# VH-VL binders against q09693r1to98, part 3

Target 1, 98 residues: q09693r1to98
Amino acid sequence: MKILASSTNYVLHNRLSNSQYEDARSKIVNFGGEFTNDAAKADYIFVNYSQINRVRRELRTIGTPLETCVSCKLIVKIDWLNEPKESLTPGNPYVIWH

## First folded at step 10 (VH-VL)

Design W6
Fold by ESMFold2, look of step 14:
Structure W6 (fold): chain C 98 residues (1-98), chain A 118 residues (1-118), chain B 113 residues (1-113)
Amino acid sequence: as target 1 above (98 residues)
Amino acid sequence: QVQLQQWGAGLLKPSETLSLTCAVYGGSFSGYYWSWIRQPPGKGLEWIGEIDHSGSTYYNPSLQSRVTISVETSKNQFSLKLSSVTAADTAVYYCARDKSDWAYFDYWGRGTLVTVSS
Amino acid sequence: DIEMTQSPDSLAVSLGERATINCRSSQSVLYSYDNQNYLAWYQQNPGQPPKLLIYWASTRESGVPDRFSGSGSGTDFTLTISSLQAEDVAVYYCQQYYYTPLTFGQGTKVEIK
């Protein structure tokens, strides 16, 4: 079973080049995840931020504040997709919100 | 106490590229976000964009096609380039530190007046 | 973009009198989740960069005199200088940090009457 199987995933485009964004999307699919263009429907949100409050602001800015994501389980630093050595759990070093 | 020192050319012709540098003294460079902000003479302030020590940037959409912000972390410096300038880009340009993760600014450079001739 | 509109454009106040500066945002900057207003005030003396005075609408930055206070919520905010001093002659700006892009008011110039 793939590491992102049965998950719906969103990538916040802020601070990513178009190339980095597409690379992240490809990795999500290769890891068995479904991709969504709507952050409010995601189980996992991948971000190029270390600070949750900046993520909250950017989600507000695009019209999908964090409190509207009823299914959201984790907000994760994007670099986890590069070499996912540990499963996504609240204790994972790349997780900035759960 | 943190001090921001900025420099760069102050007189440009239309179509040239504005280039400014800001150096950070007396404090940590890593762990903060750094912004460029401009102020046309006698007018309000406009946020240009931000960068962190890793080089990740986010720009004001109104300017992003012409803006490049870069960092030289080993020197505690970050720079602004604004391409294809016009008279509308005449302003005092400031570098500033984000006091917290919310983007209000506690330390500012002294400003550099950049004038674009017609 | 959130537009920030200050009033008045300029204000003349006698020494020791109260100065009142208004700032209105085109959209609320109150985040219901944390019940905070994402608004800052800056002072800019002639020839100087802006200096942070107030953040979270009403919290004074360290070293800012007690005569400066901020109030308001949502879309309407006020900076008050309770007893104007000569050194308070400056232009004052509000700034929202609720959405990107970050936006500032046009400024209010405070002068001695």
Scores: ipSAE 0.530, ipTM 0.872, lowest interface PAE 2.0, mean pLDDT 91
Fold by OpenDDE, look of step 10:
Formats: structure tokens, C-alpha cells, sequence
Structure W6 (fold): chain C 98 residues (1-98), chain A 118 residues (1-118), chain B 113 residues (1-113)
């Protein structure tokens, strides 16, 4: 089922375990998303619930990998990939501002 | 009543590798971040780094090249390795729990004095 | 790194009197998104690890006596002991958790005058 935009790039937070990373990566691809490991090219970032505050901290801190994600205006809870809905907007409950 | 117990060698020679382990009792290991913090004798506190149950780490840039923090979830343990130690690494080393998802620390180990001397 | 500077380095206060410790961060630790100050205070007794007293600049940890209070916002924070008790003799540290790496103040030693 293609539900992610083809013109949008998606990145996974580097704090994910290898198993979580690969699972999420596969799901992103299967849902029609363009996966990237380069945060500078990403429009959305997927993170665990427990990582949200860490991600926000990293976005505030110079010298972290996430600081290069200039287009990552939205953080998406990784659980969205388990029950995806077509629209990832600020009003989506799985989308978090930072 | 979460309790952190830590152990490891307290006396090292220069260039050796510091190795400490912290075990968590009385609470969930999953769902928290776990940190190492050190305190040179008579001085302040320095955050070393953190890890969660999945092995996700972040290190203090000042120590990143020498620090490895690992986790053994099956034992509710996480460990610190600091390579190429010098006298400057002499300190009491603490393991601690980050409260909830925030990086302030509500539970601490008793500390382990590590002395580096030739 | 964010530098945390406490003042004074040491403080002698009579029993029952107010003790005031200041902490300044080199950059603001106030997050506009949640309007929270990412600042904590610790108490450390000799031979023991630090004990969490205050978080979010002004919220007391469970079990902490009411005589301890935290205040301030942005870059300037204060820990106040309204009536110093004998058991309050210790070194106190502030800590920011707004930026990585996490950083602590150099500590303030509180003694009885």
C-alpha cells in the first residue's frame, strides 16, 4: 500500500536499534516512501516515543547528526508505521512539532 | 525503590582501559536512559554519556573517542569502558538513571573510585 | 558546551537562617515550546552520590523538604534553603539538561556558621 509521498524523503533516528531500524526502513519503502540515511536530505524523521525529548535536545544542540536535518520540521512517532494513515501533517496525532 | 549497584577495578596504570559495570534492581530497565557521570576528587561532576536498553548511545564529545557504553538487557546491566586512561581520569565514577525521558538523574550508584597512577 | 557557574563557591549560614545559591548558564535553558527551564539541583554529602532536589528549575523531587525551593528562568537560577538545618551541610550542584553534553555547575559548599 502506497501511502507516503514519492517526493518526500524519510529518515530514521540513529538511536533506533538495528532491528527497529531495519523494520522501519522496510515499512517506509513498502509504503512508497523514499528512504534516506542522510538527515540533510530528509523531510520527516521517525523516532521512538521514548526518544522524542532526546531528539528535541539534539535539534537544539550544535554538533549532533540531527542538526543537518534542516527540512525536518516534523517528527513522526515510529508507531505510525504500524498503522499508517496517508496524511502526515501537523494535525496528525503521530506527528510532533519541535 | 530502584537501586543501582556498580563494580569494577579501582586501580589502573596509564594507557589501560577503565571498565565499570552497573546493575539495576527494583525497577524497569527498559524505558529509561542510563548515564555515567564522574567526579574527580574535590571537583565537580562531568557527564560521560548515556545509553538505553536498545543500545542507543550518546557520549560527551570531550570523551567520545575513548568512551564505549554498552548494555546487557538480559541482566539489566550497562557498562563503561574508557580507553587510554591518564591521571586526569582519576575520579569517582557514578552510574545513574535519567528520570523518565529527561536527562536529570533520580537514582545513582554509590560510585566507584578509579585511580590512575604509574 | 554550556557553562554552568555557581555563586558563591562556599557559603556559611547560621542555623535557621536562609541560604541562597545562584546558578548561571552561559545560554538560556528555557525551551519556548513547553516553557520549561531544563535545570536541576542536587545535594551531595561527603562520600555519597548527588541527590536530586529540584527539577524544571522549581519542582521539588519527592521527599525533599519544603525549605528547599528553586526559582529563576532563562539563564539565572537560585536554590534557596529558607531555614538551614544541620543536615543541609553539603555541596550543591546545578545541572542543565537543555543541551548536550549535559553540564553541571562547579558546586557550592554550604556550611554552618
Amino acid sequence: as target 1 above (98 residues)
Amino acid sequence: QVQLQQWGAGLLKPSETLSLTCAVYGGSFSGYYWSWIRQPPGKGLEWIGEIDHSGSTYYNPSLQSRVTISVETSKNQFSLKLSSVTAADTAVYYCARDKSDWAYFDYWGRGTLVTVSS
Amino acid sequence: DIEMTQSPDSLAVSLGERATINCRSSQSVLYSYDNQNYLAWYQQNPGQPPKLLIYWASTRESGVPDRFSGSGSGTDFTLTISSLQAEDVAVYYCQQYYYTPLTFGQGTKVEIK
Scores: ipSAE 0.545, ipTM 0.879, lowest interface PAE 0.8, mean pLDDT 92
Fold by OpenDDE, look of step 11:
Structure W6 (fold): chain C 98 residues (1-98), chain A 118 residues (1-118), chain B 113 residues (1-113)
Amino acid sequence: as target 1 above (98 residues)
Amino acid sequence: QVQLQQWGAGLLKPSETLSLTCAVYGGSFSGYYWSWIRQPPGKGLEWIGEIDHSGSTYYNPSLQSRVTISVETSKNQFSLKLSSVTAADTAVYYCARDKSDWAYFDYWGRGTLVTVSS
Amino acid sequence: DIEMTQSPDSLAVSLGERATINCRSSQSVLYSYDNQNYLAWYQQNPGQPPKLLIYWASTRESGVPDRFSGSGSGTDFTLTISSLQAEDVAVYYCQQYYYTPLTFGQGTKVEIK
């Protein structure tokens, strides 16, 4: 069952290992999402942080300030991919920004 | 008053794994990020990586392939492992607390000298 | 990575005189969103860990004497000790926390002339 059907998803590198990165990518695809390396075009951004300021730091580092991500809908902790739920709302404990 | 106490083996042979632990006293462990930073003798500072109480990590790309930072929240401790050490890894290693939500460091451990020698 | 370059590498100043340390980042560490400079300064004595002096380029950490001040914006920053005291002999480092990985300057040794 596709949880992220018709969604464009970005996984921030967060200096993940290649295996961790590929695992996250694979999970996103399996959940029906489309993986992108451009945060500015992402509907969902998966991050390995719980603090918005560190998310901002990461996005600055990769050259995409959070404030310019017009297409962004939600920033989600990458751990959500291990326990995926269909409802990604502001009340979701894995959602850190919307 | 927040205090960081760190310990671990200070003498290693090449190819061994560095292992250090930092314990936090006198303050909240949750709500902060915690970092490891090292300093070769007579040299500057190199940031190794960070972790929060949930286990979220970020590593310096220069060390990413060899570094593992972990957390034991029940003990208010976080640890550093650095595999395949060489003489270049000889340094004083510090644990530190990231102040608030930003990565400058307001509390530091006393440091642990780790010497890699054949 | 963002390179942090301090100047000079060492500085000898007479007691009571002004000491000036410069720090340059290879890219701006000024964030337009909050208009803050993500730059910190540390003091390190022999055998001790670094001690936080300044953050946000110009804000003194609690307990830091007012003779220490930070200034600058963008890529060029300065740590000033208005009147050098004997206990100020140390190595000083700047650090950016705008980008990852976090990076430090190479350090400036301040000595008494």
Scores: ipSAE 0.638, ipTM 0.875, lowest interface PAE 0.6, mean pLDDT 90
Fold by ESMFold2, look of step 10:
Structure W6 (fold): chain C 98 residues (1-98), chain A 118 residues (1-118), chain B 113 residues (1-113)
Amino acid sequence: as target 1 above (98 residues)
Amino acid sequence: QVQLQQWGAGLLKPSETLSLTCAVYGGSFSGYYWSWIRQPPGKGLEWIGEIDHSGSTYYNPSLQSRVTISVETSKNQFSLKLSSVTAADTAVYYCARDKSDWAYFDYWGRGTLVTVSS
Amino acid sequence: DIEMTQSPDSLAVSLGERATINCRSSQSVLYSYDNQNYLAWYQQNPGQPPKLLIYWASTRESGVPDRFSGSGSGTDFTLTISSLQAEDVAVYYCQQYYYTPLTFGQGTKVEIK
């Protein structure tokens, strides 16, 4: 089974070039994940931030504050997609919120 | 004591590229966000964008098509390029440090007046 | 974008008297989750860069004299200088950091009457 199988995934475009954004989407597909354009419906939100309060601001800015994401399990640093063999759990070093 | 020193060309013609550099002294470069902010003469302040030590950037949408911020972490420096300038880009340009992960600015460079003729 | 509007645009105050500057945001900058107001105040002396005075609406930056205080919540904020000194002649700016892009008020010029 693929490491992102049965997951719905959102990529926050902030601080990513278009090339980096497309690379992240490609990796998610290769790992079996599905995309959503609605952060509030995602299981995982991938971000290029190390600090959750920056992410909270950007989610507020796009109209999907973190408090409205019923399905969200983890917010994950985008670099995890380069090293995906370590499972996404709340204790994972790339997870900044659960 | 943290100090930000900035430099760059202060007089440009329309269509040229504005280029400024900011060097950080007396403090850590990593672990903070670094911003460029401009102030047209006699007007208020406009946030241009930010960068971190890894080179990741985020720009004000009003300027994003023309702005490039870059970093040279080994020198504790970051730079602003603004392409295709017009007279509307005449301003004092400041570099600034984000004190926290919420973007309020505790240290500022002294500013560089950039004048675009025409 | 959140618009930040200051009043008055210009203020003349006698030495030793109180100066009061208002800042209004077009949307609330209070985040109910952490109960904080995402608002800062800056002082800009003539020919100088802005200097941070206040953050979280009311928290004074280190080294800022206690005659400076901030108050307010939501959309309405006040910077107060309890006893104006000569060195307080400057332009004062509020700034929100609740939404991106970050935005500043247009400034309030404080002068000695």
Scores: ipSAE 0.535, ipTM 0.873, lowest interface PAE 1.9, mean pLDDT 91
Fold by ESMFold2, look of step 16:
Structure W6 (fold): chain C 98 residues (1-98), chain A 118 residues (1-118), chain B 113 residues (1-113)
Amino acid sequence: as target 1 above (98 residues)
Amino acid sequence: QVQLQQWGAGLLKPSETLSLTCAVYGGSFSGYYWSWIRQPPGKGLEWIGEIDHSGSTYYNPSLQSRVTISVETSKNQFSLKLSSVTAADTAVYYCARDKSDWAYFDYWGRGTLVTVSS
Amino acid sequence: DIEMTQSPDSLAVSLGERATINCRSSQSVLYSYDNQNYLAWYQQNPGQPPKLLIYWASTRESGVPDRFSGSGSGTDFTLTISSLQAEDVAVYYCQQYYYTPLTFGQGTKVEIK
């Protein structure tokens, strides 16, 4: 079973080139995850930030503040998609919010 | 003490590319975001965009199609390119450090006046 | 984009008197989660870069004199200089950092009357 099976996933485009964004979307699908273009529907949000408060600002900016996303389980640094050796859990070093 | 020193060409013709560089002294380069901000003569400030030490950027949508910000981390430097300039791009251009996690600016370069003639 | 509008565009205040500068944002910059106002104030002397004075609407940056204070919440903010000094003659800008893009007010020029 693939590492992102049964998950709905969003990629925050901020600080990603278009090629980085498309690469991340491709990896999510290859790992068995569903992609959404609506952050409010996602279980996991992948970001190119180390600071949760910058992510909070960008989610506010697009109209999906973190506090209103009841489906969100983890916010994850996007580099996890390059080397997904560790399962996505709240203790994973790539997770910046749970 | 953190200091930002900036340089680049100050006089351009329409359609040329603006190119400025900012060097960071007396402080850490990684762990912060670095921004370019401009100010037309006698007018307010406009945020252009940001970069971090890894080279990841985010730009003001108003300028996004013409802006490239890049970094040379080994030299603690970052640069601005603005393509296809017009007289409307005449401004003082500042580099600035984005303080902590929040996006207000505690250290600024002295500014570079860039004039685009007709 | 959040528009930041300052008033007045210019004011003249007698030396030693109070100067009051207003800033209004087109949308609230108060975040209910942390109850913080995402607003900063800058001072700019002629020919110099802006200098950070206030962040979080009311927190003074290190080295900024006590005569500078910030107040307000949500959409309406005030920078107060309690006793104007000669060196306070400058242009003052507010800035929001609640939404992207980051935006600044158009500036308020303070002069001695």
Scores: ipSAE 0.487, ipTM 0.868, lowest interface PAE 2.3, mean pLDDT 91

Design W6
Fold by ESMFold2, look of step 17:
Structure W6 (fold): chain C 98 residues (1-98), chain A 118 residues (1-118), chain B 113 residues (1-113)
Amino acid sequence: as target 1 above (98 residues)
Amino acid sequence: QVQLQQWGAGLLKPSETLSLTCAVYGGSFSGYYWSWIRQPPGKGLEWIGEIDHSGSTYYNPSLQSRVTISVETSKNQFSLKLSSVTAADTAVYYCARDKSDWAYFDYWGRGTLVTVSS
Amino acid sequence: DIEMTQSPDSLAVSLGERATINCRSSQSVLYSYDNQNYLAWYQQNPGQPPKLLIYWASTRESGVPDRFSGSGSGTDFTLTISSLQAEDVAVYYCQQYYYTPLTFGQGTKVEIK
């Protein structure tokens, strides 16, 4: 499935085990997405948070505050990667910021 | 009226594992973050880490290699394990509730003094 | 890590007089997006857990007497007790929640002189 084709994707490691983090990276690649280790370059940021203000803090902490991410389109709850039946759009229930 | 009650062994030998439990009464467990915070005698406070009802955790990097926080959501309880303790881990340990989606703490347990002998 | 430094370490104040406690962060805790200072103050009476007094640098928690006030922005913050009461003898801590890890000041002990 190429549901992430032509996208650059970042996974915030906070609140993920190493196994969960690697699983998410593998799923992104399997769905046709490119993985980045730099949140500022991502189109999509996947997070294990439901609260955008927690995500904002963690992005500040790693030096890539949300306001400086030129390419960022969506911040998405990581669980979307488990069964991505619908394309990512601002109306998708897993999207917490757009 | 939210109340946090905590318990666990207060006297340990070096290399043992500290184990504490906090139970939440009189309020919702889901929808909040829950933290462990410690205070060495006569000193300031150190945030250890947090957990939510789903079991997702984030730890202070200074302690991350030795800390495990767990949740038993059906019992409204969360627990702290700190492995390989030394005398430097002697402190009063508090559980606390995160009041909002920001990390400041409105309800605290009474504290448990944990002493690590040398 | 953001280092939080309080001054003085200890303060003796007469009953009914003003107590002033300073807190400085090693980096700004003001977020320009929401224009908020991510700073809280706690009171800890002897043998008790900390009690939340102030959040967002200046917002008083419910049930906290109005003699407690917070001020400051960016890196420099002040907790003021306008008229010290006997029950205000405690150690006071500032805390930032702008960056992870969360960090606290070393505390300021307030005593009656």
Scores: ipSAE 0.493, ipTM 0.871, lowest interface PAE 2.2, mean pLDDT 91
Fold by OpenDDE, fold request of step 13:
Structure W6 (fold): chain C 98 residues (1-98), chain A 118 residues (1-118), chain B 113 residues (1-113)
Amino acid sequence: as target 1 above (98 residues)
Amino acid sequence: QVQLQQWGAGLLKPSETLSLTCAVYGGSFSGYYWSWIRQPPGKGLEWIGEIDHSGSTYYNPSLQSRVTISVETSKNQFSLKLSSVTAADTAVYYCARDKSDWAYFDYWGRGTLVTVSS
Amino acid sequence: DIEMTQSPDSLAVSLGERATINCRSSQSVLYSYDNQNYLAWYQQNPGQPPKLLIYWASTRESGVPDRFSGSGSGTDFTLTISSLQAEDVAVYYCQQYYYTPLTFGQGTKVEIK
């Protein structure tokens, strides 16, 4: 999928099993995206949360508050990776922050 | 107003699995997070974990390996399983609703005492 | 984990007098983004679940008497009962929801002197 090509992606591990995390990572790479362990360097952050405030909480917990991510474009529900589309825009039901 | 009713077995042997269920009445189940919290007799409160209506969970790392929280949205219910219990798991277990999008708790179940004894 | 420490462990206050409970977090629970303190207070009566009193450090939950007030910011917080009533005899807990896991103070038992 072109949308992830050459992008830097972070997966928030919280609320994910190890298998889910690895699956997400594999999918991101297979889609041409790069994986980072630093949320502050990510273009896209994939999460398994319904509410942005929970994402903020978890990012604070791991020492990378959301506002410190200067490159972040979107926070996306991890389920998007199961049926990725050519575009991710605000208004997409999988986008919980932009 | 919202009411939480909980039930489950209150007496367990060591190594057994704790199983509790919480039912939500008088309010929306979707759109909220739901938590389990426990309190050993005469002690403070320990947050166990949370779940949303979609089944997304987060557990306290102290219990993560033994805890499973699940949801049955069609019944407005969520449940707690804690495996391999020991005497240290003896506590009153509460289900609770996270207020709005925040993890403080505005509605609580009455609590269920679970005693682990050989 | 964020440690929440309350002081004192127990407090005896005469009816009609002020009761003051302190809560300290091991790390700040003030979020610069929204300038909110992610701190709540609960009251627990014997045989009952905790009851939410205060959230955002200083906002009273609906139905909570105005004699209850919360103050503080960052790492130091205070719950004040301006005029202790008989029904206020209980254990009080602070709780942070800034970090996971969520953590509570050890509790402060308030009694009538």
Scores: ipSAE 0.815, ipTM 0.931, lowest interface PAE 0.5, mean pLDDT 94
Fold by OpenDDE, look of step 15:
Parts: C-alpha cells; structure tokens; sequence
Structure W6 (fold): chain C 98 residues (1-98), chain A 118 residues (1-118), chain B 113 residues (1-113)
C-alpha cells in the first residue's frame, strides 16, 4: 500500500546515523514517497525530534528556516515510519507540526 | 531543585571505551533534553551530544562515529560511551540539563575527570 | 561549525570597577522569527561546572546578581560586570545554541588587579 504516494519527503540529515538514515529513506520509498534531502521542496519532513524548537534548530543548521518552507505540509516524528498509518493528518499523534 | 549526579571510571588506557552515567534528582526527567559536555584540562568546553527521555539523540559530528548516548527512563538516568579513546579525550566530562526546549544549560553535574594514559 | 571568539583571553580589573568581556560569533545567532539572540553566558569557578548567567543574550538567570548584564545582537555580544566583586574571579564563556553543533567561546579569565 502506498501511504505517501506522489509525495516528496525529507529526512533530516546529520540527525540520524548512516544506518538509521538509510533505513528511514528505504521506508519512505517503500511507502510510495519520493525522497529528498532538500527541506524546501519537501511535503513531509521526518524528524527525530518531538519538540518544534529542536526541529527549527535543525532546519536552520541545514539552511532552511522552517517558517519559510512554503512546500512543507507536515513535520512527522520519524517513529511514524515504524508503524505508518494511511491517513497522515494533523490529528495523527506523530505529527508535531502542520 | 534539580540535581545531577554522575559517575564512571576516571582512568582509561588508549583504545578503551569511556563510560559515564548521569542520574537526575529533584525534577522531571521527561520533557527535557540532556547533554554531555567535556572540558580538557585548562581548556574550553566542547558539546558532545544530547538525548531526550525517548532516546532521541544528536551527536557532535566531530565525535559522532565514537559516541553513544543512551537513556534509562525508569531510573531517570542517561549515559555516555566514547569508544577508541586517546589522550585527546582526557577531560572533565559534565552531564547537563537543557533548559526546556532550548540548548543552553541550567543544571550541571559536578563533572568527572577522565584521564587517558598508557 | 559556528566559531565563538571571546576577547580578551584574560582580564585584570580592580575591585569595584567594570569588567567587559566580548564574544563574537562567526555567523549571526539572531533568529528573525522570534527576534531572539540564541546566546548564553556562563561563569565557571575552579573545580566547578559552568554556571548559567545569561540567556537570550540579555536575560539573567534566576539568582544572578544585578551587576551582571548581557548585551549585543547578531554576531557581537558583551558580558558586563558593573562592579567587580572578589567572588566574580572566574572564567566566563559564551555559547550559541542557534546551530548544531552547539559551540562555546574559548573563555575569558577574569582576575582582580
């Protein structure tokens, strides 16, 4: 089942180990998402943080301020990839920003 | 008030693994990030990495390949492991609490001197 | 990484006189979203961990004496001790928390002249 069909998805680099990063990337692709390392182009941003200010720090560090990300739809806790739900909406407990 | 108590071996040989633990008292463990910071003798401070109660970590890229920070939530403890130590890893190691969701540090452990010597 | 540079490395000041420590970041730590400077100052006494003095560049931590003040914005910051006391002899550090990895200045040793 494609949960992220026709979606562009971003996984924050330098936050995860190489193995964790590849695992997340693989899962995103398997769920039908198109992986990107450019947050400015991402519909979904997967993060290993649960607090929005940590997410902001990471995005600033990689050069993409969160508040200027026009394409961003949802920021999702990376743990979602371990038990994905078809409906990824603001009501999803893994969604930390929308 | 919050109090951080830390412990671990203070003398290592090269190539061994540094192992320190920090216990949190007098405050909530959940809802905060916790950091390790080190200071070589007579020198400045270097941030090693952070962890939250769920085990979410971020490491300084300069140490990422050798660092593991873990959490034992049931004990309100978090730990640092640094593998393949050399003399350059000789330092006082501090555990610290990040102030809420901000990465400045309001509470510190007393520090643990770790000396790496042949 | 963001480089934090303090000046001077050491400072000798007479009791009751003003001590001024500068800190420069290699990139701005001012966030346009909240208009806050992600900059902190610490005091470290010998054999003790650093103690938080100032955060958001100018906000004193609870319990910090009024003689300590922080100022500046963007890349240039200053810690001021308006009237140096004997207990203020210590090493002071600035720290940015705008970017990862978090980085500290090299420290400024404050002594009594």
Amino acid sequence: as target 1 above (98 residues)
Amino acid sequence: QVQLQQWGAGLLKPSETLSLTCAVYGGSFSGYYWSWIRQPPGKGLEWIGEIDHSGSTYYNPSLQSRVTISVETSKNQFSLKLSSVTAADTAVYYCARDKSDWAYFDYWGRGTLVTVSS
Amino acid sequence: DIEMTQSPDSLAVSLGERATINCRSSQSVLYSYDNQNYLAWYQQNPGQPPKLLIYWASTRESGVPDRFSGSGSGTDFTLTISSLQAEDVAVYYCQQYYYTPLTFGQGTKVEIK
Scores: ipSAE 0.630, ipTM 0.873, lowest interface PAE 0.6, mean pLDDT 90
Fold by OpenDDE, look of step 12:
Structure W6 (fold): chain C 98 residues (1-98), chain A 118 residues (1-118), chain B 113 residues (1-113)
Amino acid sequence: as target 1 above (98 residues)
Amino acid sequence: QVQLQQWGAGLLKPSETLSLTCAVYGGSFSGYYWSWIRQPPGKGLEWIGEIDHSGSTYYNPSLQSRVTISVETSKNQFSLKLSSVTAADTAVYYCARDKSDWAYFDYWGRGTLVTVSS
Amino acid sequence: DIEMTQSPDSLAVSLGERATINCRSSQSVLYSYDNQNYLAWYQQNPGQPPKLLIYWASTRESGVPDRFSGSGSGTDFTLTISSLQAEDVAVYYCQQYYYTPLTFGQGTKVEIK
């Protein structure tokens, strides 16, 4: 299963560096993905954390608690985009299942 | 029990790069986040940033442009680099462990005084 | 950033008497999801790193004497030493871990009167 796909909504952590953000943006757009600034509307959230409580902290800081994200399925570490893999499994260290 | 030992140069000139290392003994390195915190002489505490065993980092925005935290999991060590130092960076620098998955700190290094002077 | 403000800056208390330190956050650190206050207290002796005393606003760290207690919720918190001992002379700090960046209070120096 691919993370990057057409007609899929993505949100990037707003505290990413400009280079990280632009890199991720370009890759997502090339796959036909769409961006949202609202985590509650995203299918995937890209962050730099691998622990759910850290993700919760960052989303609180941004102003969108994770608990309000009804449609989001996966939280993915941004470094995963450097070499996208087609396989998404619970054992993937770059993916937090939500 | 867990012990943190830290080391690095304590005297710098302006514009140089601060470099400190913290080694973890007596406990698991993986499964925790590790932080750097500093304290100017006679003043309060400032959180610098954190890292986990996988290299996932987050920095205080006030220092983000100058800070690099790295990890060497094979040695159970993590390091701090702070570039372009000024007198304002003079402080005791502490490494610390975040307790479980929460960002309060249960184990601390003894601290390293870093003085920036021309 | 979340500003943490302690009061007073310094406190002199007689041995055996109650010491009270207050900490106020510029925004609430109470999380509705788990109903926990993301607030910690530390004790720091001269030449030593801070020592964790309280977390979740009111939970005492293992090994901390019963005379130390934390209370409060939302934006207002209190550290209480019910009966001040000589070894309690130190600087005390509150810290929030609800938001990034993590922030500390400016510290309260506790001395013997």
Scores: ipSAE 0.655, ipTM 0.888, lowest interface PAE 0.6, mean pLDDT 89
Fold by OpenDDE, look of step 14:
Structure W6 (fold): chain C 98 residues (1-98), chain A 118 residues (1-118), chain B 113 residues (1-113)
Amino acid sequence: as target 1 above (98 residues)
Amino acid sequence: QVQLQQWGAGLLKPSETLSLTCAVYGGSFSGYYWSWIRQPPGKGLEWIGEIDHSGSTYYNPSLQSRVTISVETSKNQFSLKLSSVTAADTAVYYCARDKSDWAYFDYWGRGTLVTVSS
Amino acid sequence: DIEMTQSPDSLAVSLGERATINCRSSQSVLYSYDNQNYLAWYQQNPGQPPKLLIYWASTRESGVPDRFSGSGSGTDFTLTISSLQAEDVAVYYCQQYYYTPLTFGQGTKVEIK
């Protein structure tokens, strides 16, 4: 199962570098994906896993703790976009389910 | 043992840009976040912002418009720039390491007093 | 921003006696995900940077004497020095790292009575 799809809402976390952000944005757009600034409405959040605790903190700060997000499906390591995989499985190291 | 050494100009005029650098010794630079924290004379502590080795930053919203934190990984250094300084920016500025991946600070620089005066 | 309020502002305690410093956060810093309190305590001597004493509200940093202890949960926390020593004269700060921006208490000056 692919994570990039048309009519799917994505959040690119602002901690991504400019190059990572633009690369991810381009790829998401190519798949017909949409962007939202509201993590609570996102299907997927792209992050660097090394920043996961910071991401959690920031989501808590804006009132959308990851663990309580109803609409969020998963956090995806940004590097996934450079290594496409049919890997929407719990065992995938690039995916954090919640 | 990890040591943080910091340096920069300690006397500025209003409207100038504060520039400080912190160098990390005795430990890994990658895998940690690094913060700047300041303390006005006789007052408490204010967190300025953080950066990791990849250049990912987060700034205190109160200073975001004036703050730039950068990293030079090849030198194990990170820097702080604060533009348009005023007397309110007079403080001892500390660089610090976030312990593990958590935003409490286990190693600190000795601090640099920056005085803004006409 | 999360406001951290310490009490008292200053404390005078006799040598060998217990010193108690309180810290209150304007919002809970207890994370249900890991059931940890994102709260740290620091000691600062004049002319020196703060020194980490306690993190996760109650975990003592390596090298910190046993007489220092942290307790509390949610919004109310306490740093206790069970038997005040001369070298404990300092300003103590609490800090939350649950929310951004990170914020510190205003500090409590501990002196010898």
Scores: ipSAE 0.611, ipTM 0.868, lowest interface PAE 0.7, mean pLDDT 88

